Miniprotein binders against q9bqp7. Designs and how they scored, part 201

Target 1, 240 residues: q9bqp7
Amino acid sequence: VPQNWFPIFNPERSDKPNASDPSVPLKIPLQRNVIPSVTRVLQQTMTKQQVFLLERWKQRMILELGEDGFKEYTSNVFLQGKRFHEALESILSPQETLKERDENLLKSGYIESVQHILKDVSGVRALESAVQHETLNYIGLLDCVAEYQGKLCVIDWKTSEKPKPFIQSTFDNPLQVVAYMGAMNHDTNYSFQVQCGLIVVAYKDGSPAHPHFMDAELCSQYWTKWLLRLEEYTEKKKNQ

## First folded at step 16 (miniprotein)

Design gG5
Fold by ESMFold2-Fast, scan of step 16:
Structure gG5 (fold): chain B 240 residues (1-240), chain A 82 residues (1-82)
Amino acid sequence: as target 1 above (240 residues)
Amino acid sequence: SPEERIKKLEEEAKRLYEEAKKLLEEGKTLLAIYKLFDALLKLKEAIEIARKTGDPELIKRIEELIEKIWELLMRLWKELEE
């Protein structure tokens, strides 16, 4: 059990929209800060096994593709991820100018992959927006907060290539989602509560994306694991 | 024109690199990685132009900048757990 336990959900908040909610999605910028980010905490507390698997994957890919080929592969994967997130923000935003600028991005296989999921997404409340947990002292930048099949979710968009999957920490992805959720639920910049998560894995070839829905119970379980990672990070920093 | 194009691409790449460093200070590792890839794309265009000019010192300068940015990018790979 974490020593600095704090609840993920805020009993004083509702997941229903209210009159104080803005008509356009929130996009609060992340400021330069001495407070650690979610990604920083997770990276600094990787398990020995995670480090080993990442290094082994990297070495095997270099053996298969060559050093230049590996650099090109990883560069392409990250660039496609960037373009995918930009296209999704444009699609979910009411700004027509952004949709025009992203015309080429809208035709990517990744965007085709998520079309069936986007049909179930509505009531967008935040896009590429900063969150801060004032009590636990961490920050983050979430992708999206919207209703998925009628449930308000923190949504995280992921890209994947099937025949040669880019290595992803699926174990840390749920931790990232709940960390953002807990921060948002206690961040004064937001008035609503989110209790569910959604990790969407989109495919390069346009085949249907896989939604990984996280209900309140599952979010609570991952929240406890996130708190343990945050404690480990804090203790390591005291010793430096 | 080729030299002017290369200089503009290098300046834009250096600007993107500085933006990436500022994003890292904010804990925005993924956005920083995206800026570094943008920088590398500019430099890939620059080096292709430089190779056509046949200037070995110019090619070397651009290659060194590419390697510097790629080294940072690989370090940030360990911070990208998504």
Scores: ipSAE 0.000, ipTM 0.163, lowest interface PAE 13.0, mean pLDDT 79

Design gG6
Fold by ESMFold2-Fast, scan of step 16:
Structure gG6 (fold): chain B 240 residues (1-240), chain A 82 residues (1-82)
Amino acid sequence: as target 1 above (240 residues)
Amino acid sequence: SPEERIKKLEEEAKRLYEEAKKLLEEGKTLLALYKLFDAILKLKEAIEIARKTGDPELIKRIEELIEKIWELLLRLYKELEE
């Protein structure tokens, strides 16, 4: 149980969209500051099991590919992930940007993988947008806020390769989503309430992406775990 | 004694490994993954003690067990990704 509990949802906010809300998605830039980001908190509070798994994966990949091959492989994986996010932002942005999008970005197997998910996405409210929780003192940069099958969600896009998986702390993905959600719900730059999350795992070979929907109850459960990680981060920073 | 401590840690790790296999037979992949993580932690403690004793046969035995459990753990993690 966290010692400094704070609610994920804001009782002063409506979960219903205002008809007068702008049709263009918000894109608030991430500002320089001294407060920690969601990703930093999660990286600095990884469990021993997560650290051991990542180190073992690294050792196996180096053994298979050599050190230079491993560096090239990881660089390529990060580049592909970045390009996937850029393509999704372009696809979900206002119609004006459709004329200017890079054909090469839109051709990837990852984009093919998410097509069936994108058909159920509408009412985009925010893209690549900064969030800040002023009370809990953390910041983040979320991928997307949109309606998925009629429910307003914080949506996080992930890439995965079946033959040689890049090991991210997949168990932390739900924590990342709820951390963004809680920050947005209490951030004065936003006026709406988000109660649901969606993690979409896209595949390089174009195989259908897996959507992991998180309802309000599940988000509340992961929120408690996020608060514990945030407390652990704060305590470690105090004791360094 | 160091030898008794190592033996107890190995026994705990093997018990966790068997529990993980039973969970896999039941389709409980996530719970099995956690049991395998715990087994690795026990064996990591055991091998550090073993290295201080300087017994090469003991060190090799524990290294082989760690490797076997890591193989299974990585395979299961890949399945969860998909």
Scores: ipSAE 0.000, ipTM 0.120, lowest interface PAE 15.2, mean pLDDT 78

Design gH1
Fold by ESMFold2-Fast, scan of step 16:
Structure gH1 (fold): chain B 240 residues (1-240), chain A 87 residues (1-87)
Amino acid sequence: as target 1 above (240 residues)
Amino acid sequence: DEEERRELEEKIKELLERAREHLERARELAKKGDYLLALYEIFDAFLLIDEAERLARELGSPELLERVERLREEIWELLLRIYERRE
């Protein structure tokens, strides 16, 4: 799937505000469908080196924590990530009141970690919202679309323990972001254009989160890699 | 074809050079404590090394395969240091 046939940016869309754009962030529910999700495509097209690195990470963690400790660790990482995303959706949603927010979600070190990033975030247009690329036939659930330092971005929130990020979620983060971006830009449920990405890594101890900004050129480069992964997925499905 | 063999050899060498550039960027990022970006660079280095290995096997070059293996070991050592560091 060559990028020249399927561009990441939609030439018929502008990234400038449209008077018809809703003031409330969009939250389109993800429907269970036969159409593959971004995460499914990435998981089923892992390279042999990604599989090797994941296996090595698992072996190392099991040596450190034991098998039961490893299971508990991975479950806790998942739960902390879920709570972090719920807290961010609450913070960024203009419809939620302080009384309706879970105070315990707002007290985590991860939330402290992202405070300096959040003050540069405005103009939220979508939160926990489903996207579908109508011609390439894949779906996804993105975290957030908002302006970061004046630029409209697909924003992906990640949690990490310094110095050891969760390796499985690390390598495909840029591909995940551009896949959501390309889908949104070609999804009729949305009217705006996104050309930038932002991966924000928050830390459990509250140390300042690292923002990894992806400009339009970098997004285009990762889009090419995503299209290759999507093509691999499609070929594997034809051969089942 | 001698010409095609020479072009393939140059392509392999270019891939190895690009992989080393990614490895060096990963080292600089790791020194700054930016482990996520360091891992991205390491991943890109592995992709380039795997392609170089594939082409070196097609070329049948023990010398280039040895260079691939040495660079892969350096990339792996940095990856392990990032994951082993407790500080």
Scores: ipSAE 0.000, ipTM 0.181, lowest interface PAE 14.4, mean pLDDT 78
Fold by OpenDDE base, second read of step 17:
Structure gH1 (fold): chain B 240 residues (1-240), chain A 87 residues (1-87)
Amino acid sequence: as target 1 above (240 residues)
Amino acid sequence: DEEERRELEEKIKELLERAREHLERARELAKKGDYLLALYEIFDAFLLIDEAERLARELGSPELLERVERLREEIWELLLRIYERRE
């Protein structure tokens, strides 16, 4: 049980859509501060087993590809991820800032993969927007806040070369989503609350993306785990 | 045995220093917005840290292992910051 329990949901925020749905998605810039990011907290609190598995995977990949081949592979994965997020932001943004839609960005297998999910996405409220939890003292940058099948969600977009049919195969991604939810629900820059999460795993070959929906109950369960990770991080930093 | 241990310790320290140099180059590149080249430097830093960890485990030095882990955390932090500018 977390020593410093804090609710994921804000009782002061009504679930009623305030009629002022901003016609434009929020895009709050991330301020670089001494405050740890969600991703930093998760990375520094990885279990020895998780670290070992990642290292073993890395060593295997280096053995298969060579050192230079592994660098190239990882750089390509990173670039593909970036282009995918940029393409999604362009698609989900209501302002046709027809910046020259590099038509090449929209022709990716990842964009093809998520088309069936995008049909169920509406009411975009935030895109690439910073969240801060003032009390728990962490920050993050969320990909998207939108309605998925009529439920307001924090949506996290992931790229994969391999199928991830189960939420358990997303590792700490559920923790990242609930951390963003909890921060947004208590961030004064946001007037609304989210109760659901969605992890979307897009595939390079254009095969249908896997949506991992997280209801309020599942979010609450992962929130408890997130708080424990945050406490562990805080303790590690006091001992350094 | 003592001479071999000293040589191994020096090799670990050299690897840590080289990894830090790559990390600093990656930070400079990231500040300039050259994220692709920054990632190459980060991956070089990780390779050096992995070798340093292997050797530090072989030596059985908890102090050097702690230095390896601290530098690994710094490298990961930069990687995550580069990624978070995308997330």
Scores: ipSAE 0.015, ipTM 0.270, lowest interface PAE 7.2, mean pLDDT 83

Design gH2
Fold by ESMFold2-Fast, scan of step 16:
Structure gH2 (fold): chain B 240 residues (1-240), chain A 87 residues (1-87)
Amino acid sequence: as target 1 above (240 residues)
Amino acid sequence: DEEERRELEEKIKELLERAREHLERARELAKKGDYLLALYEIFDAILLIDEAERLARELGSPELLERVERLLEEIWELLLRIYERRE
């Protein structure tokens, strides 16, 4: 149990549409500052076993691909992920942009992979938008907030390569989603409540993406684990 | 002393057995395609194995350290399989 517990949901907010809610998805820019990001907290509080598994993965990849091949692989994974997120933002945004005319972004296997998921996504509230938990003092940049099958979700889009998975943040993906959720629910830039999460894993070969839905109870369970990671981060910072 | 050593050995074995229970639940969840819950179980198994490994090193038991390594290898194999969708 965390020492300084704080609720993930805000009792003053509703998950229902509000007449004052913007018709265009929110896109609050992320400001660089001394407040830690969700990803930094998670990276600096990895367990020894998580670090061991990451190093084992890196060693196996280097053994199989060579050092130059490994660098090319990781750079390619990063670039593909970035382009996938840019394409999704373009697809889900009601605004016409120059990016919408880039056929290479829209025709990737990753985009084909998520088509069946996108058919169930509507009511987009936020895209590539910054969140800050004003009480717990952390920040993040979430991918998307929208209704999935009628439920308002924080949606996180992930890419995966078969058969060699990108493993670096696998265990922390649910923590990342609930951290964004808790921040948004207590951020004055937003007026609505999110109670569900969705992690979508898209595949390069166009195979159907896997949706991992997190209901309110599951989000609450991961929220407790996120609070423990945040407390560990704060304690480590005090000892420096 | 000898009694304390026996109690520590039993505690390590209990931690490893609980870790295996989480691993087997993760396998069942992965078979059903519930990868998120499978990862949750794997994470809990790793925490238990971490404590067991620390205690096994203090005890100086190669048998228990070998069991730790075997569980970590099985976790690694399941983790790769979840991403490969080869269940």
Scores: ipSAE 0.005, ipTM 0.186, lowest interface PAE 11.5, mean pLDDT 79
Fold by OpenDDE base, second read of step 17:
Structure gH2 (fold): chain B 240 residues (1-240), chain A 87 residues (1-87)
Amino acid sequence: as target 1 above (240 residues)
Amino acid sequence: DEEERRELEEKIKELLERAREHLERARELAKKGDYLLALYEIFDAILLIDEAERLARELGSPELLERVERLLEEIWELLLRIYERRE
């Protein structure tokens, strides 16, 4: 049980979207400060087992591809991920729909993969926007806040070469999503509340993306786990 | 034997030092925007740290295990900065 319990949802914010849907998605810049990011907290609190599994994966990849081949592979994966996020931001941004979209960014297997998900996405409220939890003292950068099938969600877009049909196969991604939700729900820069999360795993070959929907109950369960990770991080920093 | 323990301790310290060197190279590469090469250096660091951890557990040295954990934390912080747009 977390020693410092804090709610994921803000009781002072109404669940009803205030009718002023901002016509333009919020894009709050991430400020460089001493405050740890969600990603930093999660990585520094990885279990020894998780670290070991990642190392074994790396060793296998190096054995298969060679060192230079692995470097090239890793570079390409990162570049593809970056381009995918840039393409999604362009697609989801109302203002950028009028700009000459680099047609090359839209011609990816990952973009093809998410097309069926994008049909169910509407009411985009934030894109690549910073969140800060003032009380719990962490920050993050959200990919997207939008309605998915009529439910307002924090949406996190992921790329994969391999199918990830189960939310459990997304490792700490559920923790990242709920951490962003909790921060946004208590960030004064946002006037609305999110109760759901969505992890979308896009595939390079254009096969249909897997949506991992997180309802309020599941978000609350992962929120408890997030708080424990945050406490572990805080304790570790005091001892350093 | 005390001599075997000392040799093992020295080997662990050497592994940790080498891992730190890789980490520093990774930081420099990341600052230059060469994230791919930074990741490669990080992964080399992690391999060395894993071996150091294994040996430190065998030795039963809490001090060396703490050093392993600290270095892993630094590596992961850098990885997170590089992977902010995770897959």
Scores: ipSAE 0.017, ipTM 0.276, lowest interface PAE 7.3, mean pLDDT 82

Design gH3
Fold by OpenDDE base, second read of step 17:
Structure gH3 (fold): chain B 240 residues (1-240), chain A 87 residues (1-87)
Amino acid sequence: as target 1 above (240 residues)
Amino acid sequence: DEEERRELEEKIKELLERAREHLERARELAKKGDYLLALYEIFDAFLLIDEAERLARELGSPELLERVERLREEILELLWRIYERRE
């Protein structure tokens, strides 16, 4: 049980859609500060087993591809992920900033993969927007806040070359989503609350993306785990 | 042999320092938006850290293993930031 319990949901915020759906999605810039990020907290609180598995995977990939081949592979993966997020932001943004949609950005297998999910996405309220939890003292940059199948969600987009049919296969991604939810629900820059999360795993080959929906109950369960990771991080930093 | 142990300790410290240099170069490249070159520097840092860990395990030094793990965490954090475009 976390020593410093804090609710994921804000009882002072009504679930009623305030009629002022901002016509434009919020895009609050991330301010780099002394405040730890969600990703930093999760990374520095990885278990020895998680670290070992990651290193073992890396060594296997180096053995298969060589060192230079592995560098190239990883660089390409990151570039593809980057382009995918840029393409999604462009698609989900109501301002057709007809910046020259590099038609090449939209012609990816990942974009093809998520098309069936995008049909169920509406009411975009935030895109690449910073969140801060003032009391718990962490920040994050969320991908998207939108309605998925009529439920307001924090949506996190992921790229994969391999199928991830189970939420458990997404490692700490559920923790990241609930951390963003909890921060947004208590961030004064936001007037609304989210109760659901969605992890979307897009595939390079254009095969249908896997949506991992997180209801309020599942979010609450992962929130407890997030708080424990945050406490572990805080303790680790005091001992350094 | 105490001399062999000292030489091994010095080699581990050298590897850690070289890995840190790659990490700092990667940070500067990432600040400039040159993420591809930053990734190459990160991978070089990882190779050095993996060797440092191997040698530190052979030496049986908990202190050096802790230094290896701390630097590994810093490298992984930067890698994650570059990958997610976050933070």
Scores: ipSAE 0.023, ipTM 0.382, lowest interface PAE 4.3, mean pLDDT 84
Fold by ESMFold2-Fast, scan of step 16:
Structure gH3 (fold): chain B 240 residues (1-240), chain A 87 residues (1-87)
Amino acid sequence: as target 1 above (240 residues)
Amino acid sequence: DEEERRELEEKIKELLERAREHLERARELAKKGDYLLALYEIFDAFLLIDEAERLARELGSPELLERVERLREEILELLWRIYERRE
């Protein structure tokens, strides 16, 4: 059990919409801070197995693609992911128009891949928005908070190129989702409660995206593991 | 005491069973060429195995620790095959 245990859900909050809720999705900017980000905490507390497997994957890719090829591959993965997120933000936000890029973004295979998932998404409350857990002292930038099949979720959008997935982006993704959830539930910039998570993997060839739904109980289990990683990070920082 | 130990054993066994379910889903996904989804399942299996190991150490059960290690080896074997694109 973590020494500094704290609940993921806020008993003072409801997931029901109310009149004071904003009619447009929130987009709080992420600011540079000495407070660690979720991704930094997870990167600095990888297990020996994760470090070994990531290094072996990198070596394999470099052998196959060359050093320049590997750099180009990883840069393309990040760029494709960024464009995919920009397109989703545009689609899900009634006030967002990326006019000079709209046609190119909307025609991607990744967007075709998620169409069936988007039909089940409504009630968008936050897009590309910063969260901070003031009590546990960490920050993050989440992709989306919306209702998926009637349940309010933190939604994380991922891209995949079969058979060479970017393995680094798959590490601890469920922990990332619940870390954002716990932060949002205790962040004064937000007034609602999120209890579920959704990881959506979109495919470059347009084949149907795969949703990985995380109910409240599963989120609670991953939350405990996130707290242990945060505790490990804090301990390592004190020893440096 | 006896009741508490029994409940802990059942929780560990449940974690191991859930980890195996994730491993089997990962195998099916890898066979279909869905390597990214297979990796998600594999990491879920690792999280469950790590929790099972922690509880098994707390319980002081060499038998359950051995079961954890056997399943961990199966998960690692599949992960290596995915990296080499053999499935």
Scores: ipSAE 0.006, ipTM 0.245, lowest interface PAE 9.8, mean pLDDT 80

Design gH4
Fold by ESMFold2-Fast, scan of step 16:
Structure gH4 (fold): chain B 240 residues (1-240), chain A 87 residues (1-87)
Amino acid sequence: as target 1 above (240 residues)
Amino acid sequence: DEEERRELEEKIKELLERAREHLERARELAKKGDYLLALYEIFDALLLIDEAERLARELGSPELLERVERLRWEILELLYRIEERRE
């Protein structure tokens, strides 16, 4: 699928920021549909290298922790990530939700890790919100759309344990971000033009999170790669 | 030799069937919103798939390796759908 036929940015939308005051962030629910999610497309088009690395990671962890220990570890990593996302949504939501926050979630090492990033985040426009690309027929659930250092970004929050990151979730992070961005830019439920991405990797020990900023050029490069993955998905579906 | 090959094929098929059972239990748990228990079932399924792949490579069966790969993709698809719900 040629990039010039399906651009990541919508030529009918302005790239200038809205002059609106802080409003309640959008939270459009994800609807079950026949069209695939970003996560499904990426999962069904994993490269042989990604599959190999996932298997190697699993074998290494089982060797270290044992079979039951591996299951416990992986379940805990998943649970910690879920709690981290819930805490971030709570922190970035309007003040009226403050009293409903879980104190334990707000004091995790992961939350400590992202404090310096959060001070640069403002103008939250969407949280845990569904997006759909009307023309390319895919959907997704993005974490956050907000201004980071004055630039409107699709922000994706990730957790990592030094030295043992959850490997399967890392390889396609840039593709997830640009897929959400392209969908939002062509979704009639939104009026934004988003041109930048941000992947934030938070650490369990509270070490400063690593922000990976993606400017418009980088987003365009990853958009081309996402279109190839989407094309591969549709071809694979035809052959099943 | 033929007896050994038949026994190996039966073992591979048994592992695939057991992995499928774990996958179906994981689907039921995920529908109920019990993602933690669903993850335990998924990891049991993946361990069985790894063993099935090892034996299928030992047997030298492209057909069984293809069946292993298809079931692994189904298991990973559920894993990533659970990840999507979490994110």
Scores: ipSAE 0.000, ipTM 0.105, lowest interface PAE 17.0, mean pLDDT 78

Design gI1
Fold by ESMFold2-Fast, scan of step 16:
Formats: sequence, structure tokens, C-alpha cells
Structure gI1 (fold): chain B 240 residues (1-240), chain A 87 residues (1-87)
Amino acid sequence: as target 1 above (240 residues)
Amino acid sequence: DPKEELLKRAEELLKKSEELFKKAEEAFRRGDLLLALYYLFDAVLLLEEAVRLAEEAGDEELLERIKKQLEEVWERLLELYERIEKE
């Protein structure tokens, strides 16, 4: 799929708020259907190198933790991530009822880790919201769209246990962000333009989170790689 | 001594993995990223076999040395893989 046929940015859209924008952040539910998700496309098109590294990582962890320990570890990583996302949605939501619901979510080391990033986040436009690229036929569920240091960003929140990063989620993070961005920019449920990405890696011990900012040029570079992965997915699906 | 034979093989694999790591760094300096990646893959496979042998022999100190080297190889693989994906 040539990038010039499917640009990441929509020239008909602006990153400025307008009167048609909702007064509260958008939260469009993800529809279960046959259209592939960003996560499915990425998982089905892992390179031989990614598959090898993931398999070796699994074996290493099993050797360290045992098979039951590895299952417990991966379950805990998933649960911690889910709780972190729920806490961030509560914190960033303008509605008091969500913020009052679960005090335990607000106490984690991950939330302490991300505090300095949250100080620079404002103008939240979408939280835990579904996106669909109407033309390229893929869907996703993005974490957050908000201004980071004055720039409207697709923000992806990640958890990490230093020094044992979850290798499965590390390689494709930039592709995931630009896939959501391109979908949102061409989704009729949204009216604004996003040109920047932000990957925030929060740490369990409360160490300061690492923000990885992606400007428009970097997003365009990763968009080209995402289009190649999407094309590979489509071709593999035809041949199966 | 069967245990001594296991330890000798584990030490030999550790040494070979260190040689492969150096070859990977040399390939990287020349810009041969795929060759560097293949050397690191081979190093991982040798280190995993060395882990198995050290565990069977019950040598905890050697096992810790091998696991530390394996972590260093993994870190280099992550860096190299990211660079290849950017190309």
C-alpha cells in the first residue's frame, strides 16, 4: 500500500478545538467484528526476528520462574496494565464519580511514576476510545488523546517492571500509536487532527516514567512501516 | 566425572557465546546489521544450552555468570532489532 495513497494526516482537519467537539472526552465502544484490530495485525505479522526473540524470552522466563511462575507473571503484567489504564482514565476524566470510585487504583507505584508526565497533560479529547480506519479497514482501542506540552497527541500508557520489561509489547509500540493516529484522523466519529504521538513507560517502583515523544516526521516514518505490516497481514489472510 | 564434563561444556559454550558477541559488535561497526543479528541469535542458543548444563551440574555460580551474559546479549538484540526495523 503506497503511503501517498493513504496519508497518516488528514489535510481537511485541524488540531484546534471547535464548537462541534464534545464537552467531555469521547469514549466510543469497540465493536467486535471481522475487521482486524491493530493488535491482531501486529501479532499476525511479527517478523521471524520478533518471533525468535519472543520465544527465547518466554523460555528464559520459564527457566527463571517455572511454568506456573511464568503464567502468574504474565497474568500479573496484564492485570497491572489494566489497573493502571483504569486509574489513568479516572484521573484524566472530568467526571467526579469516576475519580471517587477506586482509591486503591490511585496508590500504585505506576501512578507515582507518571505524575510528572500528567502535569504536562491537558485538553483531553478521548479516553479508552475505539478508532476505525474506514478505507484501510482496521480498528483499534486507543488509551488517550490529549495535549502534551501543548501538542495534541495519541498517548499510549505502558507499564514496566525494571529490569524485566515485557518484551512482547516493546517492539511494536510506535506502530501501534501511529496506527491509532491514522485511524482517528480518518474516522468520521472524530473531527480533529492528531499529528504527534507519546509513549509513556511507567515503572512499578515509582521511578520517573520515560516519555517517548513522536513528532509528525517520526509518526510519518512509522506510518510507512505500519502500512507494510497491514499489507503483509492482508496478503497472509488471502493465502490462508 | 560426569559433573566435571557438564561444567567444562557449559564453560566452553559461555566462551563461544562471548566470541560470537564480539563478532556481532564488529559486524555492527561495519553496518552489517543482519550478520550482527545472526551472531547474537547463535550466542543466545549457546547460552541457553549452557544454562541447561550448569543447572544439571548444580553449579549456581556458573549459572549466575551465564544468566548475566544472556541478559547482556538480550539487551544488544533489542537495540539491534529496533535499528533493523527503522531501516
Scores: ipSAE 0.006, ipTM 0.137, lowest interface PAE 9.9, mean pLDDT 79

Design gI2
Fold by ESMFold2-Fast, scan of step 16:
Structure gI2 (fold): chain B 240 residues (1-240), chain A 87 residues (1-87)
Amino acid sequence: as target 1 above (240 residues)
Amino acid sequence: DPKEELLKRAEELLKKSEELFKKAEEAFRRGDLLLALYELFDAILLLEEAVRLAEEAGDEELLERIKKQLEEVWERLLELYERIEKE
């Protein structure tokens, strides 16, 4: 896949809101089929360096926690992340669409961590919504599309425990964001253009979350790397 | 001048990468390890593009400066990973 033939941004779209935009954030359900997801592509195309570093991290954690302790730790990390995403969707959705709220979920340390970031988030256009790049044939489920400090962003929420962050997916987080962005910009279910990304790292102890903002230039550069990973995935699939 | 435009762009990317490297060091100093990693990834990405532009322009002196910076950022990235493992 030639990188210059598949741009991340769609020249026929605008990042400005228009009168046809829905008043409620979009939530298109993910429908799985033979088309690969962003996460599958990234998992199947990890570099030798990423695999080496991940394996070293796993061995170290197993030495500290034991094999069962490591499995419990990773399971808890995934569960806490899932709950964090559910809480954020609840907070950012119109209150009228929610029948009941779990106060314990809304009062977690991770939610306290992101309070100052949420104050800069407005104009939510999509939440937990499926995207598909019809030409490049991949799908994904993005967390959020909203304005951050006045700029429309694909926002990806991450959880971390200080001082021991879960680094398994760290290399791929920017790639994941731009993959969703490129898909949304070329998905007929959406009419707007996103040019910026935001990775928000929230902390279990409630320490202030830190935003990693990706401007249009950075998004374009990461898009080139994503296209290489997608090409690698496609070639690997042909050889199986 | 097409060459002049390539050189200007490469210099801009080099400068931006240096700013990202400084942000990474500040994040690391505060204990924001994941943010530090993201800033270093961004710096490497911009430096790789700067290398391509400097090569196209044929400026060997600028190319050497960019490659030297790229090596420094990679060394810092590996050092940060080792520290994360030991924590």
Scores: ipSAE 0.297, ipTM 0.735, lowest interface PAE 4.0, mean pLDDT 82

